# Designs tried in a protein design chat: VH-VL binders against Phosphate-specific transport system accessory protein PhoU homolog 1. Part 21

Target 1, 219 residues: Phosphate-specific transport system accessory protein PhoU homolog 1, of Methanothermobacter thermautotrophicus (o27767)
Amino acid sequence: MEKKYPRILFRKRLKDLRKDMEEVSQKTLKTHKLAVDLLMEYDEEKKEKVIKNSRAIDDMVFNLERKAISLIAAEQPVAGDLRFIEACIKVGSHLKRIGYLAANIAEAAEKLKDEEIPRRPLEDLKHMSDFVQMMLSKGIYAFLDQNMEMARELRHDDDKVDDLFDQTLEHVTRSMFEDKESISYLVNLLFIARFLERVGDRAVSIADRTIFMITCEKP
Below, E stands for the ipSAE of ESMFold2; O stands for the ipSAE of OpenDDE; V2 stands for 0.75 times the mean of E and O plus 0.25 times the DockQ between their complexes.

## First folded at step 9 (VH-VL; framework fv_cixutumumab)

Design h3 (from g1 with heavy chain A33D; at its last look DockQ between E and O 0.70; V2 from the best seeds 0.00; counts 0 for: pae E 2.8 > 2)
Fold by OpenDDE, look of step 9:
Structure h3 (fold): chain C 219 residues (1-219), chain A 119 residues (1-119), chain B 108 residues (1-108)
Amino acid sequence: as target 1 above (219 residues)
Amino acid sequence: EVQLVQSGAEVKKPGSSVKVSCKASGGTFSDYDISWVRQAPGQGLEWMGWIDPIYGTANYAQKFQGRVTITADKSTSTAYMELSSLRSEDTAVYYCARGRYYPYAFDIWGKGTTVTVSS
Amino acid sequence: SSELTQDPAVSVALGQTVRITCQGDSLRNYYATWYQQKPGQAPILVIYGEDNRPSGIPDRFSGSSSGNTASLTITGAQAEDEADYYCNSRDTSGNHVVFGGGTKLTVL
């Protein structure tokens, strides 16, 4: 293809890549939100939507990677442009994984739908999920806005998520000793907590990639 | 404006082969898959296969496996579909379409190429 | 390989609402995409990703999904909406694309 205006075309392609990142990011945020909403109120249609969205995110990320590779091959970008493109690929990978974690949460929620679960454990998970949702949002927007201050906060946020997970683990364990008949659903609650923790970890990874993209330093 | 321009109508004998071209203009050819979809007279759309111009990989519908070959030339921004061992049932309009992943959809279509197979 | 099924024909009165449905196992995992085709023309993308409209597509077109089904809804059908409508999606493997049989919409 003839490049009449190489620089203009290059900038346009970068802009398009950023737009794709924005779209897949928003899809991921919405998908995670849908999944965690299932914890308090299960809905089969929402569960199905989470699954479909996870597949869509996978496709979006695949396309993003292809475009990024094509751009690198065609334009041979350097410095900040190259780091941005690389960051898009890495962040995309994290988003894809978050999509699948959301699907896992949805599937675990399905297993809980017919169980007699006390309100408190679900509320605790909801609290944790809200915090993780915040982290995910913060990580994504830190990347999109190239906000280092925001990105640096994510590690501290992750400590909080880890604490919440430990607390959940302790409570679940205690409950297992108190009522052996509840062990089946308690295990699923613990899986959900673990999935949420992993989503938090991915948010931190997105933030770390953002910092590297901007500073060229390992955070 | 991105457009897909296809080659002209073809008239072929049974047993022969046909190769249809699809040239992309006004955009980035390698950023998208190119699919081929045919439509027999009075019938529905039938997906034949696609190619990824970046990796050069192609997937085909089971029905056409072994009889269709889809290729792409990035230097000319052109995709090709070759169908061999033509039969009367292969008489159709053949479309190329650009595939995007959001989720997957054909957002740009060629105008179609009429292929007539007759003895 | 998976299949998508559509009703071959539906009709709607001018200004009324019509729903065209697509059914298939792959729709449990993938969103349907909808295309409009008028005689002698190439298909046009009208709905993708359940309920997304490309630029230029009127807002009277909308999409929805439930279970193994997807639907295209035209709220306030216009005369120009008379056409064939096709759904498609990835197959169950995700490595292929499949089309529905198409639905001929007549506006009365």
Scores: ipSAE 0.511, ipTM 0.813, lowest interface PAE 1.3, mean pLDDT 93
Fold by ESMFold2, look of step 9:
Structure h3 (fold): chain C 219 residues (1-219), chain A 119 residues (1-119), chain B 108 residues (1-108)
Amino acid sequence: as target 1 above (219 residues)
Amino acid sequence: EVQLVQSGAEVKKPGSSVKVSCKASGGTFSDYDISWVRQAPGQGLEWMGWIDPIYGTANYAQKFQGRVTITADKSTSTAYMELSSLRSEDTAVYYCARGRYYPYAFDIWGKGTTVTVSS
Amino acid sequence: SSELTQDPAVSVALGQTVRITCQGDSLRNYYATWYQQKPGQAPILVIYGEDNRPSGIPDRFSGSSSGNTASLTITGAQAEDEADYYCNSRDTSGNHVVFGGGTKLTVL
C-alpha cells in the first residue's frame, strides 16, 4: 500500500523533519541565551541546564540526521526537496556545535563567578553577547522561513562581530598588563569572546546554507 | 498507527540461542535507533543495546558484549536480537523500542517476547 | 557511578500529589526519561527531556531535575496511575543507556 501512495508518506516525513528542525533550532537559541545570561548573573542551576541542553541538542541532532539520511536513502528525493533535506543535515551540525559552544561559555562563566571583572571588558562582552544572540536568531529564522534577505544581512553582521572581538581583545589584554595577578581569570574572558565569535561564524554558515538551498549557488 | 510487532514466545534449552524479531509498521523503520530491553520476572528493565538501521551499526551494553548480536533488515523493516549461550538467568521478556526524541527516549515499545530457558 | 537509583515503593492517597525520584551521577549531564509500566504490559513513555509530555499523557504528570536527581511528579493521583515507574538516561560516559530499578506506585 505504501508503494501506491509514496507522495503522501514522503510529504508527511518531510513535515516531521521540518518540525524536528524547528524544535532543535528553538532549543539551541534558548540554550545560547541561557549561557550568555550567566555572564551577567551566574546561577548554578542555569549552568547545569545549559550543560544538559547541550547534550539534548546533540541527541536531537543525531536523530534528525538519521531521519534526513533515511529520507534520502528510501525516497530518492529530487531538486528542492533534496536541497532542503541536505540543508537540515548541515544546519543540524551547526546547531550541535553551537550547543557545545554554549556549554563552553557556561563553564567559563562559572570560572569567573567569584571574580571582579573590569568594567570595560565586561561591557565589551555584554555588547558582543547581545549582538551574537541576535545573529543566531537571525540565522535560525532565515533558515526556518527561507528568508534570503535576512540571510544576506548576516555578512554585514559578521563584520561587526569581528570588530567587537578585536575591541574586546584589546581591552582584556590591557587589563592583564595593568594587573598581572588577574591574568588567570581574565583569560576566561578571551575564551568567552572566542566562543561568541564562533557562534557568530556558525550563524553565518547557517545563512550561507540557506542561500544555497534557495538558489543552488555558492554564497 | 506506528507499531513494533515482535515474534512469539520461545522456550529454549540452556546453551542454545534465540533470535527475536521486531517489525516496524507505518514506514518509519530507518528513522530511529531500535533498542532491545529485557525484563526478568519480578525485575526491572535492562538495556541490551541498539542498532542504527541505516548503517547496520550496533552498540551493546557491556554485560551482553560477545553474547548478543543486533541486526536490521531494511527491506522488511525488521530488527533482530540474537542472544547466544543461553542460561536460566536469561529467562525474561524481551522488548524492542524506538528512540523518538533522543536515542534513549523510547516512545514506541513492542509488546515483548517471552523467552524461557529451562532444562 | 553510572547506576540510577529509585526507591522501590511509594504510596499516595487518591487525589494527592506524589514525587518519584531517580538519582545518578549521569543526571548532572543528561535528562532522565520516565516510563509507566502496568503488570503484563510494555512500558509507556510519560516524560522526556526537561518536562515534555508525549501526546496522550495527562498534564498531571510533570518532570523536574536538579543536580544528580530527577523527579516525576503526579499531581492529583488517580487510580489509573498505579503502576511501576522507571527512569532511564545515558551512563556517565554517554555511550550506553541505564535504567533505574523502578518504583512501585500504590494509589490508596
Scores: ipSAE 0.534, ipTM 0.831, lowest interface PAE 2.8, mean pLDDT 89
ESMFold2 (binder alone), look of step 9: mean pLDDT 91; pTM 0.942

Design h4 (from g1 with heavy chain T28D; at its last look DockQ between E and O 0.60; V2 from the best seeds 0.00; counts 0 for: pae E 3.8 > 2)
Fold by OpenDDE, look of step 9:
Structure h4 (fold): chain C 219 residues (1-219), chain A 119 residues (1-119), chain B 108 residues (1-108)
Amino acid sequence: as target 1 above (219 residues)
Amino acid sequence: EVQLVQSGAEVKKPGSSVKVSCKASGGDFSDYAISWVRQAPGQGLEWMGWIDPIYGTANYAQKFQGRVTITADKSTSTAYMELSSLRSEDTAVYYCARGRYYPYAFDIWGKGTTVTVSS
Amino acid sequence: SSELTQDPAVSVALGQTVRITCQGDSLRNYYATWYQQKPGQAPILVIYGEDNRPSGIPDRFSGSSSGNTASLTITGAQAEDEADYYCNSRDTSGNHVVFGGGTKLTVL
C-alpha cells in the first residue's frame, strides 16, 4: 500500500499501539483485582471472569505483538520510537504472565472456598495482594506516563513484598507444625503468596523496561 | 477512515469456482486478521475462515476445509477468498471483516459480495 | 460443543429493557462478541469482550456473561434497535470462530 503521508500514518500507528497497551494494561489491573478479591469472598462467576480475562489478555498481547512487529518491518523505526515499540512487546509479555498468575490465584482461591480458614492468614494475604496491586498500578502507569521517578520506586516496593512473603512463609510453617490437618489449605495460601510475589516481580520488570526505554541504560 | 471494499456480484454454475476480493483502504492492512463470513438468504452468519496477512497463515472452518482458500496480498492490501466446487447451497452474501482482536471481534465489515450459484 | 444457541426472536416495548442470550460450551472459556444487523446491511459490532462498546454504540447496549451463557442487554429500547442480533465466540478448541443462529428483535 502506497502511503501518501508516511509520517502521519506512522504516528497514528504508534498512537494505536499505545492505546492497545492502555487497554490491555487496564484489563490486567482489573483481572488481578478480581482474582485477589476472591480470597476474601469467593464467587464462582468472578472466578470464571478472571479465567476468561486471562485468555483475553493473552489474545490482546498476541495481537499487540503482531502490530508491533508489523510496524517495525514496515516503518523501520529508530531511537525512541523503536525503544517504545520494543517496550510495548516486553511489557505486553509481562502483562500476559500477570494474567495467568491472576488465573492461578483464582484457582487457588477456589480450593480454599470450602475450608475453614482463620481470618488472620487471609487478611495478611489480602494486605499483600493490595500492596502488589499498588505496585502493578505504579509500574503500568510509570510505563504509560514514562515516569522514571515512579518506575525507580518499584524496586524498593518489591523489597516490601519479599518481606511480606517471608513473613507469610514463617507463619504458614509454624501453623503446619501446630495443626497437621490444616496443611492442605496452608499450602494453597503459600501458593497464593508466591503468585503475588511473582506479580510483584513482573511489576518491577515493567518498571525496569520503562527506565531502559527512556534512558537506554540497564537499570 | 478504514474501509473494506469488496468485488462485485458473481453468478456461477455448479461445480465452478469463485474468487472474491477484499481491499483495505485508510489503514495498514497487515495489522489485523481478515475473516470471511457468509450469509445465505434469510439465514444467519457463518464463519468461513481467516487469514493473517503478516504471516500468511489461514484457518478454515471445518465445513469448508479443502474447498476454500483464503489468501492475502500485502502489497495491494487485498484479501481473497476462493470457493471451489460451488453448489446451489453456496448462494449467499459473502463478507470480509477485520478482526480487532486476533482472530475475532470484527469491527469493520465490507458491504458484502453476492454470489449466486445456479444451473 | 462448538455451537452457540440463541432464541430466534424476542420482542420489547419501546423504552423497556430486553436481554438477548447466547449459550454454548465455549462461552465458559471465552467472551462473546455481539453484532447488530439490519436488513440489507452488513453486521455492526456492538459489544466485545463481555462489556466493551465500540465508539458510536449507545450506552444502552451492555454485555454480561454467566456460566456457559452471554447476554446482550438493551436498556431503554429504541425503535432503531429493531434488528437481528448475532453472538459469536471462539469454539471449544479455540481455533475457530462460531456464530449463534441470531435473534430477531422486534420493538413494539
Scores: ipSAE 0.735, ipTM 0.878, lowest interface PAE 0.8, mean pLDDT 93
Fold by ESMFold2, look of step 9:
Structure h4 (fold): chain C 219 residues (1-219), chain A 119 residues (1-119), chain B 108 residues (1-108)
Amino acid sequence: as target 1 above (219 residues)
Amino acid sequence: EVQLVQSGAEVKKPGSSVKVSCKASGGDFSDYAISWVRQAPGQGLEWMGWIDPIYGTANYAQKFQGRVTITADKSTSTAYMELSSLRSEDTAVYYCARGRYYPYAFDIWGKGTTVTVSS
Amino acid sequence: SSELTQDPAVSVALGQTVRITCQGDSLRNYYATWYQQKPGQAPILVIYGEDNRPSGIPDRFSGSSSGNTASLTITGAQAEDEADYYCNSRDTSGNHVVFGGGTKLTVL
């Protein structure tokens, strides 16, 4: 029979894990912002920063998983603490994939850097990128603050991303038919729209994990 | 405060092996990778490899592949580096260091273990 | 190429600013980390993650990067800054760690 003792070390390690989540989350937000900014104004050094950051996010998430596993093994947490640690692992995986998507956006933007982009598709992507950036921020802070109301809103936000994607697809394809010589580079606009839609999907997945963490119910 | 305490100096003959230990105190041994870095007299730093104490996986610099073995014992919070088929050029100070993310920033170093290889 | 190249020596007048550089193709994809080593001592970390300063490192130390080059800048150099400085990073494959050859900083 072990006696109950203060869990000062456990609380410190849990606080450290939360701080690690905050750090990787902030880097992911900044990296996604840098990537989408390249579409409006390409800069080779910013593209290289996005690539470096995506590699760094991958490493940070791997280290975060290792710490979470060690914490579970050493402390045998239960209930809400266990769900939080598991959520950190799952959300970390989504942040890693968002980092890769940001790198993909940056590489697609590089292929457009010397081209005249039609006004309508460019405005569509700007609107979509702003909305997805908001979704990502909302998903992250819903998780970090355990805000279930904010997390539930993201399912409705996903519908808006789908509408924006359909609108972008229509305008990009119209531009392709109007100027067939542009097709080879305008395909990159479709890739960017798809990558943005996938970032939105990941934000929704973060929100779903947040709801599960709070309620223990499949979202 | 976290410390990495290394085993004492060693004098070895060519062709033999040496095993250097690195014990972590004041922190959780498993949270970070442990790297081994050596420095020959008057020379620069040379990374040898690292181990992940949680998974037990090790990664070695190509130069040392086949001669070096890095292990960890979680029960004693100790990492080990064994270098075989010693040559005089292996005379160096051997450091262990705690690695972090990017690119394993070594934020805590042992004091070093001097290994001398001579006839 | 996975190699990291540093100038073997650099000098700075007391109180002046110096830049120590580290060049390699892998620095386009991976952050540089910087260490200070004084004779007979283990290295200490001075910059990690390209431009982050650990607790206890004076704010006269800063890091930056552009392209395949990372830089360690010391403003207002002091006599105690005289040391060898090493950069490290991942190699181009991302699987291994590589160190630069080191730069001897002399404070005049």
Scores: ipSAE 0.359, ipTM 0.748, lowest interface PAE 3.8, mean pLDDT 87
ESMFold2 (binder alone), look of step 9: mean pLDDT 90; pTM 0.936

Design h5 (from g1 with heavy chain S30D; at its last look DockQ between E and O 0.60; V2 from the best seeds 0.00; counts 0 for: pae E 2.8 > 2)
Fold by ESMFold2, look of step 9:
Structure h5 (fold): chain C 219 residues (1-219), chain A 119 residues (1-119), chain B 108 residues (1-108)
Amino acid sequence: as target 1 above (219 residues)
Amino acid sequence: EVQLVQSGAEVKKPGSSVKVSCKASGGTFDDYAISWVRQAPGQGLEWMGWIDPIYGTANYAQKFQGRVTITADKSTSTAYMELSSLRSEDTAVYYCARGRYYPYAFDIWGKGTTVTVSS
Amino acid sequence: SSELTQDPAVSVALGQTVRITCQGDSLRNYYATWYQQKPGQAPILVIYGEDNRPSGIPDRFSGSSSGNTASLTITGAQAEDEADYYCNSRDTSGNHVVFGGGTKLTVL
């Protein structure tokens, strides 16, 4: 009886935290999609939106982390509830970084907007961006829906990203060697490939945290 | 629902200090930063600083550095703003506000505390 | 720190559309947030983020931004919309909060 009203309030606060996680996750997914689209067709208004969204995600994660810490400090959660709150903090940190990686992609795309990009590197980046976007979507929805099967599938996707990165690196560096005057702008393709690879890494980390939250087992 | 209840009006002499309180009710005080915003007669809104109630750390606008102290007491769900070395220009309504969606998106405001500084 | 600039006053005929603008360098990196303040009252949050409307705010209020400019648009202005409107955002450093100077909206 003594804990009747605190337990009801605690459950409501957990639901509110989950809602905030859904909002930040969806904004992050949208922001990365906008950034990837800039690689294919540059648009100044869309680039500005990516930049502002990355800052908004940072601000939303700031509030979300404080809320999660407040819950732990005030309520002393145990077992599965503690794992959920801890997962929100960890996933929030990954979403924040993905937002900034999206901004970095958008800034690099701007530097390439007026340049003629060699066919092979461009095709490589198109393939890589599509695959990483799918990985991010899968990681986010696996977490939000607590879908262990989806999270486990993502753990196997990372090898493909590594292959695509190596292929992109090979073709970009070959283009630089064949035309040294283009090096100053072609370096941005290497940056974009690395940013995409890091987004893929973060998506895998979100999946790993999801599995730990559900099973209490290290991925 | 959360409400921010501020202390009553104050009349002060130049050179003195004032401490305004902001008490939250409704049980989510610690979740959000609490900002202090003032408005001089006929003037606009001016952000003074905020506090993170969970860590007790404050961030101050440059204009008020060295004169303002913002604190929070978790046990009473109350934030405080103390402004020292008062001048006649500090005559204003002082609001507290919480940042719900973003730390600077203030969804709940106190009704304000009028501070009058006169010689 | 960067300042946010608003026109001091604008007018709109009843039922017409008005835009209130907020300009500043920090708005290239941060969304503006908009508040309505009526005489003798505390401000009320109207728009946050790009175009998010809190519960209880009429759908005639919308937000937009481009470059270093943010706008609050009121479509079909009503007599009760007559108020002061403020924007805020982070400053250029990202460490502090700044408000625009405010815009007095008169509904004719």
Scores: ipSAE 0.511, ipTM 0.818, lowest interface PAE 2.8, mean pLDDT 88
Fold by OpenDDE, look of step 9:
Structure h5 (fold): chain C 219 residues (1-219), chain A 119 residues (1-119), chain B 108 residues (1-108)
Amino acid sequence: as target 1 above (219 residues)
Amino acid sequence: EVQLVQSGAEVKKPGSSVKVSCKASGGTFDDYAISWVRQAPGQGLEWMGWIDPIYGTANYAQKFQGRVTITADKSTSTAYMELSSLRSEDTAVYYCARGRYYPYAFDIWGKGTTVTVSS
Amino acid sequence: SSELTQDPAVSVALGQTVRITCQGDSLRNYYATWYQQKPGQAPILVIYGEDNRPSGIPDRFSGSSSGNTASLTITGAQAEDEADYYCNSRDTSGNHVVFGGGTKLTVL
């Protein structure tokens, strides 16, 4: 392709890439939110939507990666532009994984739909999921807004998620000893907690990539 | 503004081949998969296949396997669709379309190329 | 392979709401994309990813899905909405694209 205005076209392509990132980011946030909402109120249609969204995110990320590679090959970007494109690829990968984790949460929620689960464990998971949702939002917006201060907070937030997971683990373990008949659904609760923790980890990774993108320093 | 410009109308004999071109202008070509879709007179849309200009990979509908070849030339920002062993039932308008998301959601279409197969 | 099915024709009174439905096994796993086609013209993308509208598409167009179905809804149909509407999606294998048979919408 003959480029009459190479720099203008390059900047346009970067803007398009950013728009793609924004779109897949929002899709991921919504998908995670839908998945965790299933914990308190299961809905088959919402579950299906989570699954479809996870696949859509996968396709979006694949397309984003293609565009990024094409852009690098065509324009040979350097410095901040290159780091931005690289960050888009890395962050995209994390978003794809979060999409799949959301699907896992939805599937685990489905397994719980017919179980008589005490309110407290579900409320605890809901609390954890809300916190993770906040972390995911913070990580994504830190990246999109190139906000290092916000990005640096995520590691501290992750400590809180780890604590919440440990508490869940302790409570679940205790409950297993008290009532062996509840072990089946308790295991699924623990899986969900683990999935949430992993989503938190991905949010931290997004933040770390953001910091690197801006500073060229390993966090 | 991004546009897909297709080659002109074709009249072909049964058993022959036709090659239709689709040139992208006003934007990037490589970033998107190009699909070919045809529509027989008074009929619906039928997907034929797509090409990924970045990797050069193509996928085809099973119906057209072995008879259709889709290619792309990045240097000219042009995609091609060649259909061989033409039959009367291949008479249709052939569209190229850009996929917003790999490989679907066709947000930009060519104006179509009419291919008439007659003895 | 899989297929998508649509009603061949539907009608709606001016200003009223109409829903066009697409059905197929692949829709359990993938969202439908919707296109509008007027006589002698190429199709136009109106809805993708269930409920996303491209720029320039009026907000009276909306998308939804349920089970193995996807729907395009026009809330407050206008005369210019008279057209053929096609759904498409990835097939069950995910490796191909398939179109529905199309729905002719008449605005009365």
Scores: ipSAE 0.755, ipTM 0.888, lowest interface PAE 0.8, mean pLDDT 93
ESMFold2 (binder alone), look of step 9: mean pLDDT 91; pTM 0.943

